# Designs tried in a protein design chat: VHH binders against Probable 3-hydroxyacyl-CoA dehydrogenase. Part 31

Target 1, 346 residues: Probable 3-hydroxyacyl-CoA dehydrogenase, of Deinococcus radiodurans (p83589)
Amino acid sequence: MKIKKAAVIGAGVMGAAIAAQLANAGIPVLLLDIVLPDKPDRNFLAKAGVERALKARPAAFMDNDRARLIEVGNLEDDLKKLKDVDWVLEAIIEKLDAKHDLWEKVEKVVKKTAIISSNSSGIPMHLQIEGRSEDFQRRFVGAHFFNPPRYLHLLEVIPTDKTDPQVVKDFSEFAEHTLGKGVVVANDVPGFVANRIGVYGIVRAMQHMEKYGLTPAEVDQLTGPALGRASSATFRTADLSGLDIISHVATDIGGVTPDDEDFTLTESFKNMVAGGILGDKSGSGFYKKTKDEKARPRFSTTCKPANTKTRARCACPPWTPRANLSPSATPCTPWKARKATSCAPP
Short names: E, the ipSAE of ESMFold2; O, the ipSAE of OpenDDE; V2, 0.75 times the mean of E and O plus 0.25 times the DockQ between their complexes.

## First folded at step 21 (VHH; framework vhh_vobarilizumab_d1)

Design w1 (from u1 with A97V; at its last look DockQ between E and O 0.01; V2 from the best seeds 0.00; counts 0 for: pae E 3.3 > 2, placed apart)
Fold by ESMFold2, look of step 21:
Structure w1 (fold): chain B 346 residues (1-346), chain A 121 residues (1-121)
Amino acid sequence: as target 1 above (346 residues)
Amino acid sequence: EVQLVESGGGLVQPGGSLRLSCAASGFTFSFYAMSWYRQAPGKGRELVAFITSGGSTSYADSVKGRFTISRDNAKNTLYLQMNSLRPEDTAVYYCAVPWTHDESGVYTDYWGQGTLVTVSS
């Protein structure tokens, strides 16, 4: 009832896909991103986001004509249009400095009745709103979508201590009834939002590892630094976080969405947790430490876990390949050392 | 084309000072937050300081009171004044604008080439 027009800030993979899902629900959307100086079209990135969503597999739009509900713009020319929207959702880079800068600008122009949200998983909501007025903070609530937003029904709603309970209620009702989401209200604690997103990825990786007979190391090679993820890829991240914690989080989510097999733990994983194989804190998990005398876990048909220090992809820092993929990217190794003059493949 | 070019690094004794500069071009400098990062040998990059487009600043605990970030929007230049330097400050220092992505929708930072600061006893 209250949200009739939305804005999505950031037309990357998630922002464009969320804009598409809003359009599927009949909500007019303003999609904004930065100006690329080497492009004559100042709205190039937002348009590229819509084009990716139109070509997405699986399909981001129910009907490609729904893209007509998305108005593209840019942050330099079109930010003032936020005066006309009822909900602003941020889906920009996961950097606190960028988010602070954005919220300083948004606060000056946004409609005073609008709900304001971040799709962030790695930066706690309360840190983002530091320095904002009490009125802005009361209207701010985290709204974390799972990729791809059209097909993953879970939506985490993350209030801060400052969020008005009526805003939580109104937004949750909108998400459930208009967007068709299964809403879970989550606490705004350091790392918890990231752990819930990571739990989905880990659970799906476990299901696929068993289906395809892959080892944890093979999956981590495919999902880690080459895709711009953290150097502790899927199963390495699980061992760092604790498999018992992952089990509890997946079970909590499964209790909210009991028919959603995306959160169904594999039998082998449940047996690992029941047997006390809990990751680094227990001395073994998907990986075994070099000095660990405990039995090796068996998880896939190959059952050959590897020490990650011997993996070929561990020799090149993750930031270097991403920097080289950008047309304006800086070279990966600015300091010189005899064996570190290049980002050599292992 | 976005370019960030750092300068002002060098060898300095403990307790000394350096001023780093970052010349920015190819984008509307005044609309974006700017940051300094550093990477010590064998370690990951860490945020040192940032300054918003409106001039609000933030610092890592390890440099508070010793480093000052500033910007000159008329010259499209970001600065880092580093005082009371310690051997632990030895690193390559990078200027960054953290709000970007490529045409495929994958987020990347714009980073300079870096400037080496060596603090040697």
Scores: ipSAE 0.398, ipTM 0.785, lowest interface PAE 3.3, mean pLDDT 76
Fold by OpenDDE, look of step 21:
Structure w1 (fold): chain B 346 residues (1-346), chain A 121 residues (1-121)
Amino acid sequence: as target 1 above (346 residues)
Amino acid sequence: EVQLVESGGGLVQPGGSLRLSCAASGFTFSFYAMSWYRQAPGKGRELVAFITSGGSTSYADSVKGRFTISRDNAKNTLYLQMNSLRPEDTAVYYCAVPWTHDESGVYTDYWGQGTLVTVSS
């Protein structure tokens, strides 16, 4: 099967970026999202998605001119256009009911030869297609991209037990040869492959960090490029991902994994999350981003060494030795969970 | 900017002692493991010792029992006490913070300029 035209449903960060990647590959894309009642433009969200993609850093488009290959639309007016596409990918909100509603609509209009995919990172694929026809299920395959789609090579392809093996093959070939992705066929289980491994790594690293009295930075010294991994290593990766997300995924996966796969979050980690220390999204996690006197971005640890010249109060991670804390600094401990915003820079 | 400045090198007789210091700045010193490396003439750079943020140490076999790595987090200073020095210890010694993040959060290894230790009769 040849994919000549695609549709992406959901023009959020991932949907728009995936649309851009398809455009990069020279594939015309129909980008659809919902109509916002308070916006006069019925294609507002889809347009906004394209605009975000055009402004993205790193660049979502190889050339901004590629945006011409994206046709914007909405699910009310343009759903019927799905009859002409060879591949439909959803990147909508991660709610099962929303997925069901969408697929019910898509099934009515999409051509019988079209491949159908979900970009879901957590909702099992087999659950998404409950209630759909056998024909629909046979041509349904998960396509889990990673952000940013242009730069991250991995694409998880997640068939169900109902997916036609030929669809898996055809789609994988398309992804590899046309989209330039490295395909990993994953089982339709929580976390699939990448998130399962990644979150497991973070969880275990946290356990070992505490066990051996290491700092996050120290662990990252060991688990990043030193091991041939990304520069964000373990805990910087966690911060980038969001500690709440990690917590959620760990809990979810841990609930369905064998006993020998320990996804137990440490109390310290739980307390960080409970305290609103969520990573980059909260301004602080294991690390903190700040600005210098010239408003230049700076990267530092969450807690700074004691500075006698300042009276800044800071919530420091539990791994911070007391001797290295300012007198006014308070450790982030199980008995004293606090929001990251309570930490003032020295 | 991350800076590492070594000091304490010099000429010493076999069996003598030296104490090297490394003044660190530009990063949260206490959060990182630190290392000493050395490079002898005509040889590659080799790890001599490292110390974790918590004070755990490890040494190359060639220096075990003779060298002691330590740190003062309050002073952002790394030390290497070198006892029972041998001619084969002659090298430029480098302070290092491997696999760290600069101010921009970019991964990199940082090294000092080194201090020369010469062990000769």
Scores: ipSAE 0.475, ipTM 0.813, lowest interface PAE 0.9, mean pLDDT 87
ESMFold2 (binder alone), look of step 21: mean pLDDT 81; pTM 0.805

Design w2 (from u3 with A97T; at its last look DockQ between E and O 0.55; V2 from the best seeds 0.00; counts 0 for: pae E 2.7 > 2)
Fold by ESMFold2, look of step 21:
Structure w2 (fold): chain B 346 residues (1-346), chain A 121 residues (1-121)
Amino acid sequence: as target 1 above (346 residues)
Amino acid sequence: EVQLVESGGGLVQPGGSLRLSCAASGFTFSFYAMSWYRQAPGKGRELVAFITSGGSTSYADSVKGRFTISRDNAKNTLYLQMNSLRPEDTAVYYCATPWQHDESGVYTDYWGQGTLVTVSS
């Protein structure tokens, strides 16, 4: 499937920012919102969305000329234009009744080959498609972007039990190759907690790593894939996703649930991100990549726990220390003896 | 300005019936879905029923078969016919239009002021 034109329905903060990211990727986008009866410009909301994206800090557009790819409209006059798009993404209010009403209208006009998606973070995808035809349901897949979409690498792809697996594959490839997203396929559960569970697991693993003196490699062995599955694990997945993105997601969740200790970042992780250690995209994170085509070496990066008279230290590439059982912070000890180097002492 | 004004609440015996109305103005009523929510003492608001612009209806399991949502687009009015009322249906009932947001890009919920329904012997 080739997505040449998209529509974004809802020009709120998220929808306008997603439209900007599509424009950055060279995809023409139709941005639609409701009509405000007290405004003479029936496209007022969609235009306001583009104006906010043009002024956004950090910048939503890679170049403001990209806004020329965004055609604004409204749901009363322009819904029929959905017959010409290959992908419809909904980013309206988080209410099931609103989404049902929208999907009822969209189904009547949308191209029969189009992929249909919701950016919803809190409403299960399967509830949204109740009452839609089997053909619509087959083409429906959740696509949850993170705010701000240009800078947060993750995209959750949320199939339902009805979603055609080929649609999931085709959409994920588009998201990865055209939008530059790191795709995570998530279960369609209430609030599709896979995003929270993934970040929860990483944050808890960091807390436990420091508490019990474990290395990222040791944690990944304990949390690694089942036999015969992909070898990505907690800290390898963090490096693939980007540590800055995980930091932003954990902070965003903490802002919504401030008493939730499961999303409290360790000081050592904050220091890694502040120091530019951001995972694979920066050349190192919890692990360091090698350039040797024929080898995929074992490696790790760790940071020491803080104490009451604290000195926080960054991770030690490319070594993994054995477990540290001392309550006091202790220097990193090389786990592998290939090139023995200790971290600087406190 | 969007206005939603509920009426028809009151005191009713268990097993009785009551009809709620919601007068709507300030938007293109026929184009948007309309909903009834309720809030019982000490509880959060919960969705009771909705009706899409195309006339499709949905109900909470607790009211299915007893309540009927309907709309009259010519009068810009939403209705909730409540039959076989139970003490557990006691709540303030609100009509809502589910899809509205302001010009700043922040979504706002549009609700009426509510009408109290009390089911008691």
Scores: ipSAE 0.476, ipTM 0.820, lowest interface PAE 2.7, mean pLDDT 77
Fold by OpenDDE, look of step 21:
Structure w2 (fold): chain B 346 residues (1-346), chain A 121 residues (1-121)
Amino acid sequence: as target 1 above (346 residues)
Amino acid sequence: EVQLVESGGGLVQPGGSLRLSCAASGFTFSFYAMSWYRQAPGKGRELVAFITSGGSTSYADSVKGRFTISRDNAKNTLYLQMNSLRPEDTAVYYCATPWQHDESGVYTDYWGQGTLVTVSS
């Protein structure tokens, strides 16, 4: 089977970026999203997705001219166009009701030879396609991209027990040869492969960090490029992902894993999340993004404690290096009662 | 503007029944799935039931066999029939769309203000 035309449903951050990657590969893409009632343009969201992709840094398109391969539309008006595509990928909201509703619609219009995929990272594939025909299920395979799609090599391919092995093979070949991805076939279990390993690594790193009295920065020095991993290492990766997401995933995976796979979050981690310390999206996680005198991005764990002798009275995480604490006499509320936003760089 | 307005909540005895309604406006109601959520005091918001645009339904295990979700597309109204109510069903019930997208590419959803259901002797 040859994929000559594709549809991406959901023009959010990932959907638009995936559409761009398909365009990079020379594949015409139909990008669809919902209609916003308050916008006169019914294709507003899809267009916005393309615009976002055009402005993305790092660049989502190899050449902005590739955007010409993306046709924008909406699900209310253009769902019928799915009859002409060889591959449908959804990247919509991570809700089961939304997924079921979408697949019910897609099943009615998609051609019988089309491959159907979900980019979901949180909802098992088999749950998404409950109620669909055997034929639809046979052609369904998870395709989990990582952000940004252009640059991250890994693509998880997640079949269900109903997926045709030939579909897995064909799609994997397409992903490798056309999209330039490194394919890992994963079981349809919580976290699949990458998130399971990644979240486990974060959880265990947190445990060991506390056990050995290390700092997030020290751990990241040990678990990043020194091991051949990305510069975001462990805790910067956590901040990028969102600590609430990590918490949720850890809880979910931990609930179904053997006892020897410890996904127990430390109390400090729980307190961070409870305190609204969620990573980049909250402006602070294990790191706080700042700018230096030359307006260059910097990451710091520095905070201003009320008392340098009693870190417990500060809104800063207990693992914050003392060397990075301001000697300022500015009062801080107790860590457990504060949000991370109360920590300020020196 | 999308609007969701819940009604029908109140005080009921254990074993009693209530019927919640959600009046929807500002979007093509018949095209989208609809959901009921609830939030009990001190607890997080949880999915109770959803109904697809095609009429397929799903329920949380805790309410399966007791609650029925339905919709009237002509009236742009979502319903939740709640039978055999229990004290643990006490919560604010919310009507929601399953899928919304903002201009920044972040997904969210529309919620009503909620209606309080109290099950107590």
Scores: ipSAE 0.745, ipTM 0.916, lowest interface PAE 0.6, mean pLDDT 87
ESMFold2 (binder alone), look of step 21: mean pLDDT 81; pTM 0.800

Design w3 (from q5 with K100V; at its last look DockQ between E and O 0.01; V2 from the best seeds 0.00; counts 0 for: pae E 6.9 > 2, placed apart)
Fold by ESMFold2, look of step 21:
Structure w3 (fold): chain B 346 residues (1-346), chain A 121 residues (1-121)
Amino acid sequence: as target 1 above (346 residues)
Amino acid sequence: EVQLVESGGGLVQPGGSLRLSCAASGFTFSFYAMSWYRQAPGKGRELVAFITSGGSTSYADSVKGRFTISRDNAKNTLYLQMNSLRPEDTAVYYCAAPWVHDESGTYTDYWGQGTLVTVSS
């Protein structure tokens, strides 16, 4: 199966940026959004999306002439054009009712061979296809892009229990070979895909932990109230998701934006991952449970700064004494905090 | 069981000093940030001072330069040195370990019972 023409439904930030990346790859794209009753141009939203993508920094188009591959339209006048596309990707508002309404309309017009996808990170894929025919469900697969899609190598492919394995294979091959994506097949579970773990926030938290001498538990104390009564916070969420996944995503982002220090992994984190400390799936991460106590934070520390121009930070594994520690050992020592925090918990 | 036990409150004249202590048990004290809060009669609780495990501090504007938060991780003890006390500092003072993660997957705020500080002539 070949994807020669695509449709993107939803011309917000992600939808327009994905349409731009498809155009970069030479794929004609139908970009659709709703009609705004207060605008005489019924394609106002789709046109605005292309305009924003043309102005995006960093650039969404490899060449602005690529925008000519994007045909704009709306969900009232142009939905019937879905009969001509090989792939439909939804990037509308993150409301299940809205997605159900959309899929009901799409099912009536879409080509029977088309792959159908959602870019959702927050709504499980299996919930979106409830009420759809078995044939529609077989062709439905989540396709989660990272912002900005041109620069973030990773694409999550999220099959449901109903997704035909051949669709997963065909779509993954298209994503890899035509879109240049690194495909990861992910579970259809809430809140644990790489985008949902907030990799930016976790990387910044690791940097602040090192800079200010904070523990993972202290960082979670600072970030947890912003999420309300969530079941997990920054570093606990990282342990649930997998530190290797976080490393992969952060490395991909760093490869695209090398001057942005916000995505630079600490050496201590890199050493944790290299040493097989990957979170709950490996039995230990930033946290581990002691035998007779509550879950106790495990902190990563920096090694002492190098005395040369090249500075390195490294992870220190948990210290394991043998009889008595040798005086010649060079264990990791936590850095003292350099600045006061302004945290004000409720 | 997490326990926070304050001591050192009392009656003090304006301009005087008090030192509050908070003995902590039932968790790994050295891994958590600790706070002092206060609650004046008829008012809500307010943050007074915050200290990280590494010794970084933050203070409410109303107490800056007069109060000093400190900790002794070896003794599992949090301190608040209060100098140049004013009648406005009259409150019940609470030791707090807010948002402590436990194995059950929930974050729990832990509070002491409080110690009363009264500043009056």
Scores: ipSAE 0.022, ipTM 0.580, lowest interface PAE 6.9, mean pLDDT 76
Fold by OpenDDE, look of step 21:
Parts: C-alpha cells; sequence; structure tokens
Structure w3 (fold): chain B 346 residues (1-346), chain A 121 residues (1-121)
C-alpha cells in the first residue's frame, strides 16, 4: 500500500507539527480542526496550526515552502474530503468521548483501503475503537509521535488484537522509508513502551534521589549525555512533559503492573503536583527557567529560606542544594501549605 | 461564548431518582460529544457517562445500569437520568464539552459550574 495523501485531524501543537513532517516528506496533507463559533474564519484553528508550525523553533518545516502541501479545513465542512486520503491520523484532545465521536464520523467517510491512526499517548487504542466495525478495526493502528516530530526519531506503532498484520507492516514501512522514523511496534498497554520505560525511570530516579540525598541537577548529570541520552536527561524531561502528566501516567501504569515494577511516587513529588508545581507549563518544576545577565536561558533550583537550618520548612523543594540558598532571604512558608518558590540564580 | 449550565441536583434518599439537565450554548451542540463528570468530596473528578453526536453512549462501571445519558439536539440540552441512587453517588456533577482548545494549540474542556447531588438517608 502506498500513502499518497494524508489527513491530520487536530491542529494543536502535535497535529500541526506532524502535518509539517508529512509535508517535509512530500506528502500532501489535509489538516482539519473544529470550527470556533466566535471566529469568522471557519478554518481558523487549522490555519493557526500551520502558522505555529511555520514559526516553530526548532523549525517544523525543512523549508517553509513545504507548507504549500498542507490544505486547511474544518470537520464540519470538510469531513467528506477524507474519502480521498490514504491515511488518517488524529491528534485531538485526549478524551475518550471526543475520540469515539471522531471515529464514528471518520468511519462513515473514509475509503476502505485507508489506514486509520491515533497519536494518543494515554488512551489505549482498543478503547478508542470500541463500537467500530470489524473492517475499521482491522485497519486501525496507533501512531505515537514524539515532540518535535521532525527531530525525534522514534515512532511507536501500536496495533490492537484486531489490527491486520499487513497494515502494521505497510504502515511501518511507510514510516521508516518515507517519514524517516525508527519504528517500534508496541503492545496496546498503558504507556506502550517509551512512556512506560520513561515514567518508570523518572519515578525510580526520584526515589533514589531522595534515598541518596542527591539533587535533580546531579541526577540529570548522571542520566543525560553521560549515558548517551538527551540533554533533558530525567528531571528536565519531566518538567517538559508536565509533572501532573507524569503523576497520572505513573498511577495508571502502576495500577496494572506487577508488584516488582514500583511506580510509587515519592511524597515530595506528590507535594509538588498538589502545590501546582507542574513543570514548564506552570513556570516551575524541578527547574525554573530564568534569564542570566545576558538574557540567556538558565535553569535554577535555587530557594531563599530565611534560615538554612529550617530549610525543610520552606516552600522550596527539600532537595534544593544548600549552595543555592540565601540565608538572608525572607522567612519561608511551609512546603505543604504554599507553592514552592524558586530563587534567583546564585 | 460557550456556556454550559447544569440543573436538577438536590437531596435524595438512597434508592431515589434524579434527572440532571445541561443547557448548552455558544457552539454547534449537535456536532459534538457531550459528557457528565462528577467530583465527590475529597476525590478527583471522574467520568460518569458520555454520548457522541451520533447517539452512542458509554458509562462508568459504577453507574452502568442505573444511569442513562441522553440528549435533545433541538433544545441544545444534555440529560442524565439517575436511578437507584447510592450514598457513594454524592458529588458535584458537571457537564462537559470536550472539543475545545485555545489559539496556542493547547486543548482544554468547557465545563459548567456543576450541580450538587446529595444521596443521604
Amino acid sequence: as target 1 above (346 residues)
Amino acid sequence: EVQLVESGGGLVQPGGSLRLSCAASGFTFSFYAMSWYRQAPGKGRELVAFITSGGSTSYADSVKGRFTISRDNAKNTLYLQMNSLRPEDTAVYYCAAPWVHDESGTYTDYWGQGTLVTVSS
């Protein structure tokens, strides 16, 4: 099977970026999203997606001219256009009701030879396609991209027990040869492969960090480039992902894994999440992004307790290095009662 | 502006019944799936039921056989018929429209203010 034209449904961060990657590969893409009632342009969201992709850093497009391969539309007016595409991928909101609603609509219009995929990272594939025909189910395969799609090599392909093995093969070949991805076929279980391993690593790193009295920075020094891993290592990766997301995933996976796979979140981690410390999206996680005197981005884990001896009573994370604490700072609020605050870089 | 307004909550005895309503406005109601969520005291928000634009329904295991979700597209209204109510059903019930996101590409949900259901003897 040859994929000559594709549709991406959902023009959010991932959907637009995936559309750009398809365009990079020379694949014409129909990018669809919902209609916003308060916008005169019915294609506003899809257009906005393309615009974001054009402005993305790092660049989502190899060449901005590739955006010409993206046709924008909306699900109310342009759903019927799905009849002409060979591959449909959704990257919409991570809600089961929304997924069911979408697939019900898509099933009515797509051609019988089209491959259908979800980019979902959290909702099992088999749950998404409950109620669909056997024919629809046989050609459904998860396609989990990682952000940013252009640069991250891994693509998880997630079949269900109903997916045709030939569909898996054909799609994997397409992903490898046309999209330039490294394909890993994963079981349709919580976390698939990458998130399961990743979240487990974060959880265990947190446990060991506390056990051995290490700092997030020290752990990241040990678990990043030193091991041939990304510079975001462990806890910077957690901040980028969102600590609330990590918490949910850990809880979900932990609920279905054997006892020897410990996904137990530390109390410190739980307190961070409960305190609204969620990573980049909240402005602070294990790290706080600041600017130095030259306006260069820096990450700091500093706190300014009034008394270093009572640091544990401060709103700062308990693993904050002592060297980053200012003894002349104002009194700290209790960690359990207040949001943790980061200090200026030393 | 999208608006969701829940009604029908109240105090009921165990084994009793209530019917919740959600009046929706500001979007093409008939095009989107709609959901009921609930949040009990000290607990997180959980999905109770959803109904697709095509009329397909799904229920949490805890309410299956007791609750019925339905919709009237002509009235832009979502319903939840709750029968055989139990004390553990006590919660604030929320109506949700899932297909929303901001211009930055971040997805969110539209929620009503909720309606309180109390099941107590």
Scores: ipSAE 0.546, ipTM 0.848, lowest interface PAE 0.9, mean pLDDT 87
ESMFold2 (binder alone), look of step 21: mean pLDDT 83; pTM 0.823

Design w4 (from u1 with V106T; at its last look DockQ between E and O 0.01; V2 from the best seeds 0.00; counts 0 for: pae O 2.5 > 2, placed apart)
Fold by OpenDDE, look of step 21:
Parts: sequence; C-alpha cells; structure tokens
Structure w4 (fold): chain B 346 residues (1-346), chain A 121 residues (1-121)
Amino acid sequence: as target 1 above (346 residues)
Amino acid sequence: EVQLVESGGGLVQPGGSLRLSCAASGFTFSFYAMSWYRQAPGKGRELVAFITSGGSTSYADSVKGRFTISRDNAKNTLYLQMNSLRPEDTAVYYCAAPWTHDESGTYTDYWGQGTLVTVSS
C-alpha cells in the first residue's frame, strides 16, 4: 500500500505539526477542523493551524514553502474530500464521544483502502472504534506522534485486536521510510509504551529523590546525559511535559497496572500540582523559568517560602535549601499548597 | 557564567594537612552535588570525593579516613580537608559540578582550573 495523500483532522498544535511533517515528506495533506460560528472564514481553525506551524520554533516545516502541500478545509464542507485520501489521522480533542462522532462521519466517506489512525495519547484505540464496521476496524491503527513531530523520532503504532496485521506492516513501513520515524508497535493499553515508561520513571525518581534526600537537580545530574539521556533528564522533562499531565497519566496508568508497577505519586508532587506548580506552563515546577534584564530565558530556583520552619506547608518544593529562602516571602497556608506566583523569587 | 575557583593548594610534608576551597558562582550551588577530582602527573583524572546538596558524602578508597569533603551553601563554597597526606596524593585537584544547569539552563560539566597539591619531604 502506498500513501500518496493524507488527511489530518484537528488543526491544533499536534495536528498542524503533523500536517507539516507530512508536507515535509512531500505528502499532500488535507487539514480539517471544525467551523467556528463566530468566524466568517469557515476554514479559520485549519488556517490558524498552518499559520502556527509556520511560526513554530523549532520550525515545523523544513521549508515554509512546504506549506503549499497543505490544503485547508473544514469538517462541514470538506469531509467528502476524504474519499481521495489514503490515510486519515485524527488529532482532535481527547474526548471519546468526540472521537466516536468523528469516526462515524469518516467511515461514511473514506475509501475502503484507506488507513485510519488516531493520534491519541491516552484514549485506548479499541474504545474509539466501538460501533464501527469490521472493515473500518481492520484498517484502524493508532499513530501516536510526539511533539514536536519533526524532531521527535518515535512513533508509536498501536493496533487493536481487530487491526489487520498487514495494515500495521504497511503503515509502519510508511512511517519509517517516508516520514522518517522510528516505529514502536505498542499494545493498546494505557500509556502504550513511551508514556508508561516515561511516567513510571518520573514517579519512581520522585519517590527515590525523597527517600534519599536529593534535589531535583541532583537527580537530573544522574539521569540525564550521564546515562545517555536527553539534557532535560527527569525533572526538567517533567516540567516541560506538565506536572498536571504527569499526575493524570500516572493516576490513570496506576489504576490499571499490576501491583508491582508502582505509579504512586508522592505527596510533595501532589501538593505541587494542587498548588498550581505545573512546570513551564505555570512558570514554575521543579525549576523556575525566569527572564533576565534582556528578556533572555533563565532558570532559577523554585518558590521560596517566607518561613523556613514551615516551608513544608507551602507549595514550595521541600528540597529548597533553607539558606536560599526569603524571609519576605508570602507565607503559605498551613499544609496547603499555594500557587507558585505567591512565592518569593530567588 | 558558571565559575569554579579552587584555592588552598601548595607544598606540604608527608603526614601534613591541607584544606582546599572551591568558590562557586553562576548557578544555584546548594541544589547540586559537588565533587573533587585529582589528576596526578602522568595519570588520568580520578574522583576523590563528592557531596550531595544534603551533605551525604562518598570517597575514593584511597582517601577514606583521611579526606573530608564538606560544603557551605551559604557561601557557595566547597571544601576538601586533607589530612595525613601522602606523596601519592600529589596532584592537581579540581573542583567539579557535574551535569549542572547554569543560569541559562545549559546542562554540562563544569570544572575549575585546579590547584596543585604537592606532598614531598
């Protein structure tokens, strides 16, 4: 099977970026999203997606000219165009009902030889295709990209028990040879492979960090390049990913994993999340991201409580050295986390 | 910019003592484990001791019981107390911050320029 044309449904961050990657590979892409009633342009979201991809840093396109390979459209007017595509990938909102609705629509128009995929990172694939025909199910395979799609090599391919093995093979070959991805075939279980391993690592690292009285920085000293891993190591990676996301994934996976797979979040971690310390997106996680006088990004320590004796009652990380705590910092509510913004800067 | 500046090296007789200091700047010193390395003439660089932010220590077998690594986080200073020095301890001693994030978030190993310790009669 040859994929000559693809459709990406959902023009959000991932959808647009995936569309860009397809374009990078020379694959014409139909990028579809919903019509917004308050926008005169019915293709507003799809266009916005392309624009976002064009402005992305790091660059989503190898060359901005590749954007010419993306045809924008919407799900109301252009769904019928799916009849001409060889591969359909959804990257819409992570809601099962939304997925069902979409697949019901797609099934009616897509050609019988087309491969169908979901970019979902959490919703099991077999659940997404409930209610679809056997024919639809046999050609359905998860395609979980990582952000940014251009740069992250891994692609998880997630078949169900109904997926035709030939579809898995054909799609994997396409992904490897055309998209330049490293394919890992994953079981259709929570977290698949990468998130399961990654989140487990973070959770266990957190447990051990506390057990041994280490700082996040020390753990990262041990678990980054020293082990041949990325420079973001463990906790910087966590900050980049979002602590709330990690919390959610850990909880979900932990609920369905064997007893010997401990996904238990530490209380400190829970408190961070509860306190709005969510990583880069909140400006503070295990590390604090700041800007210098020239608006250059800098890293500093996390929040500092006002009282060194009661710092454990704050959302500030317990590993904050006493010597670096500011007495002028706003006191934390006892035994409750507070937002990172309430802490004194380093 | 991350800087590590060693001091305290010199000539000492066998059985003597020296205290090395390392002044650290350009990163949150108190968050990182720190290490002392040494390099003797004609030999490779070897770990002497390290200390965690929390004060846990580890030593090379060759210096156990004789050397003590410590830190003052308030002063951003790392120390190495060297007692019962031996001729084989003669080396350039380096302060190190392995895999440390600088202010910009750069992740790398940082080393001082070293201080020479000579143990000779």
Scores: ipSAE 0.068, ipTM 0.575, lowest interface PAE 2.5, mean pLDDT 85
Fold by ESMFold2, look of step 21:
Structure w4 (fold): chain B 346 residues (1-346), chain A 121 residues (1-121)
Amino acid sequence: as target 1 above (346 residues)
Amino acid sequence: EVQLVESGGGLVQPGGSLRLSCAASGFTFSFYAMSWYRQAPGKGRELVAFITSGGSTSYADSVKGRFTISRDNAKNTLYLQMNSLRPEDTAVYYCAAPWTHDESGTYTDYWGQGTLVTVSS
């Protein structure tokens, strides 16, 4: 019923950062990864993960002495140590074959009372547990952390149809009271766990960007690091998530609540998706990356008021992606940052 | 270092058969799942089948009943028996092995160079 020792499998970016946050909370952690045959140290990857967490900026550890709570190992030599942990969290590569193989091994050694979790957002939890015993399936629950885990309060808990409700309750209590997380229980659907909460904000930001004539970069400066949110701000997060996914989720939610304008997509966004501008996966979205610099924001057409005390109407074309700009669109003067801060959003 | 060498591809008529092989070295083959992926012209790489270290198998719906994945742990070799081949099976087929990540913590996996399968009447 109580998680006193955990294992994290996978010492990549997320796994090492999650292990650090568990150590911050005083939880002993076994951190495992695969053996690299070309390295004399069979624990090379797990050790590299701890080293990255020790050097992380912003800091992954509250104090570097917390790393003493992390025991490193590897899957070939140390998997048997899972008999001693109360919670196993998987954060390996997002490939179903790798996850199936891992769970087949974990099932053979893990404590019968342990909670089993995947940090995956791309592979449904129910697909991962196919072929596992009923007992394993009852104890399996998704646990999706946000990067960086130390600073992002939200944790998504994703039960399957097979997950024991008591496991959901026990794990959520641990996450809330020991890890200090804000828990959201989410459906087991691909790619939507993290984005269902954020789709409302992204859609509203698009609506207000068009209304006030702001660029994606200006909105991201206001909604990202300056406000203490993830480094992937609103439109940067949209590009990382996939604009087609955002469109699909917003449309699905709108179908359930058709009178809810909070999920009404702008015409310009619909045109981006229809034109194949889908974010990072398509090479272009609200931003694209060039060899010489970070991704530059796409343009927007804005209007400026004649007087800050009295709103004056102006004629502006709607937001459009640069790749899909209509030949008939006319540019407007960009909204000035100081005047933009004097205009209240809805 | 990890090495995966595919063989057995070629040109076949619809309804024909091919057996692909993948010789693996440089890792503990019997400990990890092995997979076949394919990439058709103009499409992304997709999972065709995998076999776990314990012998459990899984197949994409498009190939189930026609393809059979198997492994010989004594020879460190992965196989894909492809029967009842169709033109839509035309692709470069890749053997894939256990995952890893670079020093930055970005995951990658091990891939062979691929073997071309062309199904044409």
Scores: ipSAE 0.567, ipTM 0.848, lowest interface PAE 2.0, mean pLDDT 77
ESMFold2 (binder alone), look of step 21: mean pLDDT 82; pTM 0.815

